# Miniprotein binders against b1l550, part 39

Target 1, 279 residues: b1l550
Amino acid sequence: MRLPEELLERARDIHSEAPSHRIKLDRVGSFGLKVPVEFKGFLLLAEADVWVSLPEGRRGVDLSRQVEAIYELSNPPKDPFSLCREAAISLLEKLNYADSSGVSIRFDAPLQDGESLKYYGVEISSIASDEIINKIRVEILGMTACPCTAELIRAYKSSEIAATHTQRSLGILEVSTKAEHPDPDKLASIIERAMSSPLRTYTKRPDEGGLVIRSLSNARLAEDVVREMIHLFLEEFGHLPEDTHILAAVRSMESVHMHDIYAERSFSLDEIRKEISSH

## First folded at step 4 (miniprotein)

Design xa2
Fold by ESMFold2-Fast, scan of step 4:
Structure xa2 (fold): chain B 279 residues (1-279), chain A 88 residues (1-88)
Amino acid sequence: as target 1 above (279 residues)
Amino acid sequence: SERVKIYIFFEGSPEEVRKAFEELKEFARELAKKYGLKVLFELHEEDGVAWILVIGPREAVEEFLRRVLERLEELGIRYWVRVEVERS
């Protein structure tokens, strides 16, 4: 049902009114929007959040203009990097009271896995004020094997072949930069290479035994995986601006415990280079 | 007053563009605050390109543009401008 347009002439403009309390809000917007994106030859359904800052003297945000901003730019579908950047700029253009804007787009990214596909999590953001900060978070599952139990069993059996428990581990890389978003496939590759072995969608040939043997030959603590991810990141992305911020983390779903093991490190490129060079 | 957005692009070697961007960013930021304008900066150093986007009332944006282009001329860097009128 569409209400008579004459009601708009008599209704208060709630959004332009003074608020109950003169407090600035950092993020006000439309969250959980469905938007199509084109990613590496795939048309994917993504989920988007759009927001702006709200000044202390204004009660509300024009939400319809936020939705217009992203939907106008999403038809035809485009890559999520351009969509985030262009929509964030459009929000600042359309909403003159806003000091900053942001757009975040989340989806499961396909990754070639032999003759099949596997998927990893991606969140891409652009946050605009007088500069644009681009953020990307990649999460992918891999396999780790415990080196501590491997050593105990090796000592017991005097065998060169280690036996130990294996588990799924979630690797996380998050990058915040004034440069373009890093390629998420490259971030996913870094995470997988840091693990004891990658996971597969299915294994017919080689069999699952080969994957397990690889993990046993490359047993790693969560702490080892985080350090290796940082090392590989610096090799691939050391050219990014020195004020680029990175989070590297691993959550290991320990098969012999009722709890998970977690390791992380956050750093700027400037900070980590100084740390490495001082040792 | 009509609202406009203007892109000011400048290009050169990665080192030239970075130096120009660093020199110009603080100047343009202060100027935008003085005129009540929204301004956005991006540097694509490896591509040898940077840009400044300014948004606001036409008269204020034109004055901002004049001052920024004057500084770009002093820096001796290649630049071009793209003007767009905001559609509502």
Scores: ipSAE 0.163, ipTM 0.651, lowest interface PAE 5.5, mean pLDDT 85

Design xa20
Fold by ESMFold2-Fast, scan of step 4:
Structure xa20 (fold): chain B 279 residues (1-279), chain A 88 residues (1-88)
Amino acid sequence: as target 1 above (279 residues)
Amino acid sequence: SEVVEIYIFFEGSPEEVRKAFEELKEFARELAKKYGLKVLFELHEEDGVAWIIVIGPREAVEEFLRRVLERLEELGIRYWVRVEVERS
């Protein structure tokens, strides 16, 4: 039921009131919005979060203006990188009390896999204040094989190709930079090349056997995969600004355990170069 | 003191290896704790193979190895030992 217009005109403007406690909030916004995006020739349904900072003297945020900012820019659908940046800027223009704004867009990205497609996870963010900081997180599954068990069986059986356990491992690369977002396909490629082998959407028995043999011949610890991801990242994206921050991580879903193995490293480009050059 | 990494392999039927593994796992874990050693266990029952990796100072690892091999002899199971790396 609608309320009479006369009562709405006399209602308090709750959002403009002083809060119960004078505390600044870092992120207040609309989370879980569905938006269409155009990604490399595909029309995808993405999920978006939009937010602004809220000063200590203001009780609430105008959520309607946040939704307007992203929906206005999403019709017609555009690439998620431009949508993130433009929406974050628009939020600051529309909500003059905010010191900062942000937009995050999440979707499953298609990647060509022989005659089929496979998918990897992408989250793109832009955070606007005095400057714009662009973030991207890529997650893709691959396969790892245990080098310890492989060496045990090779030593025992005197075979160059040992039996060992294999498992799905989730590779993660997250980049925060003042430059443009890195190409997520290139980040996914780095992760897959660091693994014992990539996973496929569809395999015939001969191809499946080849994939398993490749994995067994290229056995890697989670720690090995993280170091290789960092090495490959520096080869491809070492040109980014020195204050670019990276998280490289692997979560291995060990097939012989009820628990996972996890390895990670966070660093700035400046930090990692100094570390490598000191050795 | 130097740090060594030793692999203890044992094999048999799936049931023999499973029984030996379960008995040795608790024994080796307590022994490793006593000597301040790192120990890792893997069981591949269907392949009839299991192994224990122990890492630490040479003298402590040698005593650990002696006790574990003594237990493997009592269990009557086939075993191998490989010293992978000697680290200073």
Scores: ipSAE 0.000, ipTM 0.093, lowest interface PAE 24.0, mean pLDDT 80

Design xa21
Fold by ESMFold2-Fast, scan of step 4:
Structure xa21 (fold): chain B 279 residues (1-279), chain A 88 residues (1-88)
Amino acid sequence: as target 1 above (279 residues)
Amino acid sequence: SEVVEIYIFFEGSPEEVRKAFEELKEFARELAKKYGLKVLFELHEEDGVAWIFVIGPREAVEEFLRRVLERLEELGIRYWVRVEVERS
């Protein structure tokens, strides 16, 4: 349904009106947009959020211009890094009242696992103002064998049966930098190497035994995994700008508890270098 | 100097457990001797359960565990492990 042209011409521009309260808003936009992206030869359906800052004197944002900014750049599908950066810049050009803009794109990235595929989570953001800040978050499941069990069952007649002393753990690396986005496959590799063992999409009995044995021979606390992720990150990406910010975290989904164990560390490259150098 | 205690439990029919226990007992005993570990064995074949307890330095105990679990996988018997670590 369309309104007559005469009514549209006479309608107030509500978005440009003064708001009820003169308060700046940090992020106003269109969230949960579905966009196709091309990632390492795969066509993937990603989910995108687009937003801008809103000044204290303006009531609303032109949402149609936000949607136009990303969809115009997503046809034909392109890599999510270029799409993210270009759309953030386009938002500032199209919405001249905004001081900053941002775009976040989320998808599950395929990773070769023998003859099958496994998937890890990727979220890429670009935030534009006087400069561009690129963010990437990678989440991947792995195995940990946590040897810090407080309970030792001495009664062998227990009806309690566990396959092994292993559990699923979610490793998280988040990087915020003025440089280009780090390669998510490299971040996923760092997380997997910090774990006791990677997870497999499909296992046969011999493969299952191998994963269990590997995990137990490389038993690590959640705290150990975070420290190892930081160490490996510095080996791969220590040459990024000093003001690069990193979050390293792990969430261990303990098989013997109804709750998870969580460990994290946030830092800048400048901070961590000084900390390590003092030891 | 971290000391680790491990219980390896395995279960099945009385016949399966007895066979696995007899085969593993000598293997584990020789392995423990090689790595200087203390090891204890218990068999309750009527209940279809057996366990191996080992204690010693982390690296030696982990290698012992790896080798014993490889053998349990080869035997196709059901097992589970309980681990206690003493943080220094």
Scores: ipSAE 0.000, ipTM 0.113, lowest interface PAE 21.6, mean pLDDT 77

Design xa22
Fold by ESMFold2-Fast, scan of step 4:
Structure xa22 (fold): chain B 279 residues (1-279), chain A 88 residues (1-88)
Amino acid sequence: as target 1 above (279 residues)
Amino acid sequence: SEVVEIYIFFEGSPEEVRKAFEELKEFARELAKKYGLKVLFELHEEDGVAWIYVIGPREAVEEFLRRVLERLEELGIRYWVRVEVERS
C-alpha cells in the first residue's frame, strides 16, 4: 500500500518549510539501502547510502526522490562505479535545492584463489557538486611476520628463514580523486604484494606449512607494509591528478598480544612526490 | 635487559612431530624452570606441526634457545625459529 499522490505532494511541501533553527546540514539521506550490482561478471547484493546537502532555510529532504535516483539506475544491475557516479548526478538534478550530493556503495568483492574464491571489502563513493570527486576504499586480509634478530637464528642454523611471530593483518588503501575510480582488483593486488603473504581460502597440510614459510621468508613490520603499499601505489597509479588524496594503512592483529598494531599515512600525490624527491 | 619472545616450530610426519614433541616437552619444561622462563607448547599431530613458545630476559631466552636447538639438531627434525624484541 502506497500513499496517494495528493498526500505525497503535501509531504513534499512540509519539507520546504523553514526549520526550527537556520542551520545548514552537510549530509541528509537514505542509508543502508540494498541494491544489486554487477561486478566482474558477478551479480552481488550491495549496500548503498545516498545523501544531499540541506540549506539552512529548508526543513527537510525529499527522501523518495533519493531512493528513486539509485533504484531506477540499478535496473538492470550495472557496475557499481557507473551506478555510484550516475546516482550522485541524478540526485543533484532531482533535488535542485541541494549544493552537493553523494552516493556510497559497499560490497564484498570476489577474487580468484586457485579453484576457489576469496573476498575483500570495497566501498566506493561519488560526491557531486560543481565537480565530481570519486573515492574508493579497499580492505583485504593478509599475513605479516615481524623481522627477527636474524644473526641469532643463523648462528644456530635452525633454517634459512628467520622471523618473529606471524599475524593476520588488514591492509587498507583509500583513494580520493577527480579521475575515475581506480580498479579495486589492482588496489587489492598492491595490498597483497606489500604483505608478507596473502591469506588463502583453502589450504592443505603442505600449503599450510608453505604459507607460514612464505610469510617468514618475507618478514615485514606494519610500518614496512605501509611504505611498500605507497611505493607500489605510485608505480601503478602515479598518473592520477596531483591533488589525488591517498590513505595507506595496516592493522596488525597481534597473535601473542591482546592489542593491535596500526600504521597509517595520508598524503596527496603532490606532497609525496616532493617528499620522495628530497632523497 | 630486553624481553624476547621465541617461537620454535618443528614439522614432519605426525609420528616424527609427536616423537620430537614428547622428547622436547619435558626437556624444555625443566630448562625453563631452571632459568625462570615462561613456556607454552602445542602439538598439532594430524597437521604434522608443533611449537614451543618462550618469553623472558634476552640472556636467559638465548641460552634456552641454544640448548633446545641442539636437541632439535640431534633429533634431525625440520624446524624454524621466530625471535623478536618485545614491542613497546
Scores: ipSAE 0.000, ipTM 0.139, lowest interface PAE 19.1, mean pLDDT 77

Design xa23
Fold by ESMFold2-Fast, scan of step 4:
Structure xa23 (fold): chain B 279 residues (1-279), chain A 88 residues (1-88)
Amino acid sequence: as target 1 above (279 residues)
Amino acid sequence: SEVVEIYIFFEGSPEEVRKAFEELKEFARELAKKYGLKVLFELHEEDGVAWIRVIGPREAVEEFLRRVLERLEELGIRYWVRVEVERS
């Protein structure tokens, strides 16, 4: 049941009042909204966050206008890139006290894996101010294998096992650009190609053995995977504006340790080209 | 008790790997029966690689590993081990 209009109107008045402290807030909004999106022929239920900056002289934001901005644009469902960008722009138009706005949309993206589908994580953002910045983050699980030579201690000396490890690893590519969002399927492909082997949705025992053998034939440290991801990214997306920022990272879940190994590099296209050409 | 899963890989020429696989198959099966372990074998002769997977209690798996590795040493074949520890 909806609240009477008198109560809703009074709530809006409160938000326009002066705050107890004159402090600007960077992001205020509605987080965890469920929105339908159309992604490459699939209808998916995505999760969205919408926000605006709040000036020092205003007590609160009009949350109903934030929700309206994204819902008006999400019916009928459309691609999450257009939805993200258009909703961020709409927020600034509807909430004229804001200096900036943002929208993030998260979903699990389907990816063809033989006769089946597997899923990888996607988060798409657009941040609007004097300009629009588009951000995309792709996360996908794969396999890595240590290239170290196994060293075995003979049983008469020790029962300890020293071995080459294969482990699940999370590959991460994040891109921030003034250009259009990069295709997430291409980012996912870069991550999978950089790893020792991709992780499959369905694997039988014979296929499991093959996967392990493939991983060991293409053994890579987390550090190797990050460098390869950067190399492959530059081949595919080197045409993006020079001020494009990238984060490449791998989190390897070590099977014989209680902790994870993490490797990361953040850079602009301008920065990385100068670094590579200096050698 | 701690449960350990290991893969024992051995590699070489197709002839070397086939010979090692033939000699180890019966030996490893007998050991697995003795210790109540489940083992799985695969031979990829044309790729010059084979593997033995075993899972069970740590002490039993370590004894299995010790004896299989002694055999691989006798055969002079290259080998490596992948270890995974199951959560309790």
Scores: ipSAE 0.000, ipTM 0.116, lowest interface PAE 20.1, mean pLDDT 76

Design xa24
Fold by ESMFold2-Fast, scan of step 4:
Structure xa24 (fold): chain B 279 residues (1-279), chain A 88 residues (1-88)
Amino acid sequence: as target 1 above (279 residues)
Amino acid sequence: SEVVEIYIFFEGSPEEVRKAFEELKEFARELAKKYGLKVLFELHEEDGVAWILVRGPREAVEEFLRRVLERLEELGIRYWVRVEVERS
């Protein structure tokens, strides 16, 4: 039921009023929106968060204008990088009281895996103020094998064949840059190459044996995987601006323990190059 | 009063664009602060392109544009401009 126009005309503009406490808020917006995106030939249903900063003198944000902005830009569906960047800019233009805006879009990205597909996690963000910061986070599962147990078994059996336990490990690369978003497929490839072996959606018995043997022959600690990820990242993306910030991490779901092993390193390109060149 | 939005694009090699962007960003930020303008900076180094977006009252934006373009000419970098007028 709609209210009479006279009541609407006399209604207070709650959002433009002074708040009860003059406190600035960093992020106010609509979270968990469903938006379609086109990614590398696939139409995917993504989840989006949109927000703006709110100054100390303003009670609220116009949420309807936020939702309208992203939906207008998502019809027809477009790539999530352009959508993220264009929506962040649009939010600042439409909501003039805001000092900054942001958009995050997350989805599971398909990756060709022989004659099938596998999936990895992607989160893309653009944060706009007097500059745009582009952020991407890629997460993909791989396999690791324990080198410690391998060495104990080799010593005990005098065996020519490595034997050890294997487990799923989650590799994580997160990049924040003033340049364009890195290609997520390349980030996923870096993570997989750093692992003992990649995982498959399905395998025939001979292929499964091959993956296990590769993993056992390439046993790596979580710490080894993180260092290798950083090395491979620098080879592929060392051209990014020096103030680009990277997080490299691995969470190993240890098959012989009730707990996980975690290793990470956060760094800027300038920082890591100075560290490596000092040796 | 009339509000104007201007994109200032400049392009070159990745090294040229990064150098120009670093110098212009500082300069443009100071100018924007002086004139009370909103500015946004974006660098696409691997593509050899960058831009400055400025928004505000026409007279202030035009003065900002004039000074930024003079600086781009001094740097000898290729540039172009896209202008949009905000209408209610």
Scores: ipSAE 0.000, ipTM 0.177, lowest interface PAE 21.8, mean pLDDT 80

Design xa25
Fold by ESMFold2-Fast, scan of step 4:
Structure xa25 (fold): chain B 279 residues (1-279), chain A 88 residues (1-88)
Amino acid sequence: as target 1 above (279 residues)
Amino acid sequence: SEVVEIYIFFEGSPEEVRKAFEELKEFARELAKKYGLKVLFELHEEDGVAWILVYGPREAVEEFLRRVLERLEELGIRYWVRVEVERS
């Protein structure tokens, strides 16, 4: 049964009422929306969050307006970067009481892996106020090998190929900038190149052996991987505005321990350039 | 009062657009705050384009536009304006 329009018109507008406490809220919105996006020629089903700020004098937000904003812009499906920016702007236009808005879109990005595909995690955001801040986070699994154990075993045995333990490691690059979103494929490439070796969706025995040998020949600590990620990031994206903020991190799922190893560094481009130039 | 949206686009080389955008952003932000307007800034450096979106009451937006266009003329950068009227 559908309520008559007359009843809807007579009902109190609860959202426009004064709240019990005059407290501003930073993010109020619709979270976990399913939206189609077009990414690098693929049609993907992404998950989106949309939100606005809520002023101290207003009890609630117009959730229907939020859903309308993103769905209007997602049909036909478009790239998630344009969708984030346009939806964030549309939210501020539709919800005039808000001082800021934001949109976040998450999906697993396909990446060509020989004759197969592999996937990495992408989260793209745009936050609008008096300016737009674009944020992107890329997470991809790779392989690391312990150089300490490799050196110990090399010292015990004469061999061209060191033996050591290997493990999956999660590489993370997060960028916040007033410029356009960085290309996530380039961020994923930086992470993989910093690792001992990339992971594959499918390998045959000879290829598997080659991957293992590559990893052993390029043994790296989590700390080594983070430093290399930063170095490679500066080579590719050093042109971004100097107030661009980056998080580089690695979480190594240690095969010989019950716990993980974690290393990270947060920095602005201005900060890291001054640090490196002092050496 | 009638609410309007105005897009102010300016374009050039990536360096020209960045310089103009950085110089105008602070000026436009303070001006928007003075007139109680909502304003959004976006820089598409690789495309050599930047834009300012401002929205609010017509009279306030028109005064904002006048002041921003005066500044753009002083900078000598290529620009164009798109105006949209919102219903309430």
Scores: ipSAE 0.000, ipTM 0.228, lowest interface PAE 19.5, mean pLDDT 80

Design xa26
Fold by ESMFold2-Fast, scan of step 4:
Structure xa26 (fold): chain B 279 residues (1-279), chain A 88 residues (1-88)
Amino acid sequence: as target 1 above (279 residues)
Amino acid sequence: SEKVEIYIFFEGSPEEVRKAFEELKEFARELAKKYGLKVLFELHEEDGVAWILVKGPREAVEEFLRRVLERLEELGIRYWVRVEVERS
């Protein structure tokens, strides 16, 4: 239903009024917006969240202006990194009462896997204030094989390739930096290389056997995977600013348990270099 | 205007992808005819993959894509899109 303009002009501006309680809010905005993006030759329908800080003296945020900011910049579709950064800056410029703004864009990124495609999760953010902080989170499923069970079976059977249980594990790399967003394909590659083996969208029985044998020959604890991810990350992205913050994590969906195993480490590049150098 | 070529891939179990393919094929075919677009379909049921290829002017193809993706979301099936842009 459309209201007449005369009625809208006479209505109170609720958003500009003083609130019942004089409390600042950190993030107020529009969440779950569908936005088209162009990623490495793919046109994808992504999901976006946009927000601003709300000062203690203002009752509400202009949500229409937030939606305008991102949609104006998304037509025609552009790469999600530029969209994220430009929209965050635009929000802060358009909403003068805000101290900070942010935009998150999430999508499933396609990855070529032989004749098939597989996917991994990408969430990028840009948070603007007196500086801009770019954040990227990549999640991809891989396979891990238990080294403890492998060792028990090896001892029992005296074989070079131990049998053990395998499970799906979710690898996570999250990077916050004042520099440009890291390439998510490279982050996904780091995660997959740290795993016992990658997962595939499609395998025929001969290829499936090879995948299983690969994982058995490269058995790793969740803790091993996190350490390897950090090592590989430093090789690829050690050039980022020293105050870059990284989260590396693995969630192993243990096939022999009702619960998952989780391992993580958060660090800045400055912090981890000093730690490695002191040992 | 730009001419574009878009592949819309969708994946699932053989049963899921077959059902989605049959439903989307009719929908996409009618939509493509309405907009004067060229459309091709392939189903690889055994592999759990199917795709729709659509070609034409960017504006028409983007509207086609939007509606097909809405339908894929309703079906609850995984999907991916690849864009090829042609220059004159």
Scores: ipSAE 0.000, ipTM 0.111, lowest interface PAE 23.7, mean pLDDT 78

Design xa27
Fold by ESMFold2-Fast, scan of step 4:
Structure xa27 (fold): chain B 279 residues (1-279), chain A 88 residues (1-88)
Amino acid sequence: as target 1 above (279 residues)
Amino acid sequence: SEVVEIRIEFEGSPEEVRKAFEELKEFARELAKKYGLKVLFELHEEDGVAWILVIGPREAVEEFLRRVLERLEELGIRYEVEVEVERS
């Protein structure tokens, strides 16, 4: 059933009315939208959130215009970076009362690994006010091996082969910048290179043994992995603006504990360079 | 009153566009605050393009435009203005 359009002439404009309380809201929008994106030759179904700021004198946001903004730009599917940026701009153009807008797009990115595929998590955001701030978060699983237990067992048994516990560890890199989004494949590569070894979707017995031995030969604390990720990030992305903000973190799912170990560092490029230069 | 949207696009070498963008951004930001205008800045340095989008009441946007174009002329950079009138 479709109601007559004449009713719109008689209905109050609720959104334009004064609210019960004159309080600004930072983010009002449509969350959990499904949007197709094209990512490096793959057509993926991503999840998107779109929002705008709402001034203290306005009761509500026109949510239909938010959905129109992202869907108009998603057909045909385009890369998620352009989609985030263009949709955030479109929101400001369509919703004149908003001081800021934002778009966030999440998906699992396929990564070729020999003859199989593996996946890593990506969240891309663009937040527009008087400038556009681009954020990207990459998460990928790897393997870590404990050097403390390895050393204790070596001392106890005097053996040639290191023995220690190994576990899955989640590596996280998040970058916020006024420049273009960093390439997520490069961020994923940095995380994997910082780990004791990468993980795979499919492994045969001989290859599995090789990965385990590699991990044991390259034992690293969560703290070691975070420091290595920062080092590798600066090698690859040290050219970004000085006010670029980075979060590097590792969550180690400890095989000998009922709980996880977590290590992180947040920093700006300016801050970290000064710290490293001070010895 | 009438609400208008204007896009100011400037182009040149990456170095020229970067310099003009940084010099204009602070000036335009303060001007937009003064006139109560919505302003958005974007730099595509690799492409040699940058733009300023301004939205608000026609009279305020026209004054903003006049002041920003004066600054662009002083910088000697190539620019174009796109005007779109919103009547919602």
Scores: ipSAE 0.040, ipTM 0.581, lowest interface PAE 6.4, mean pLDDT 84

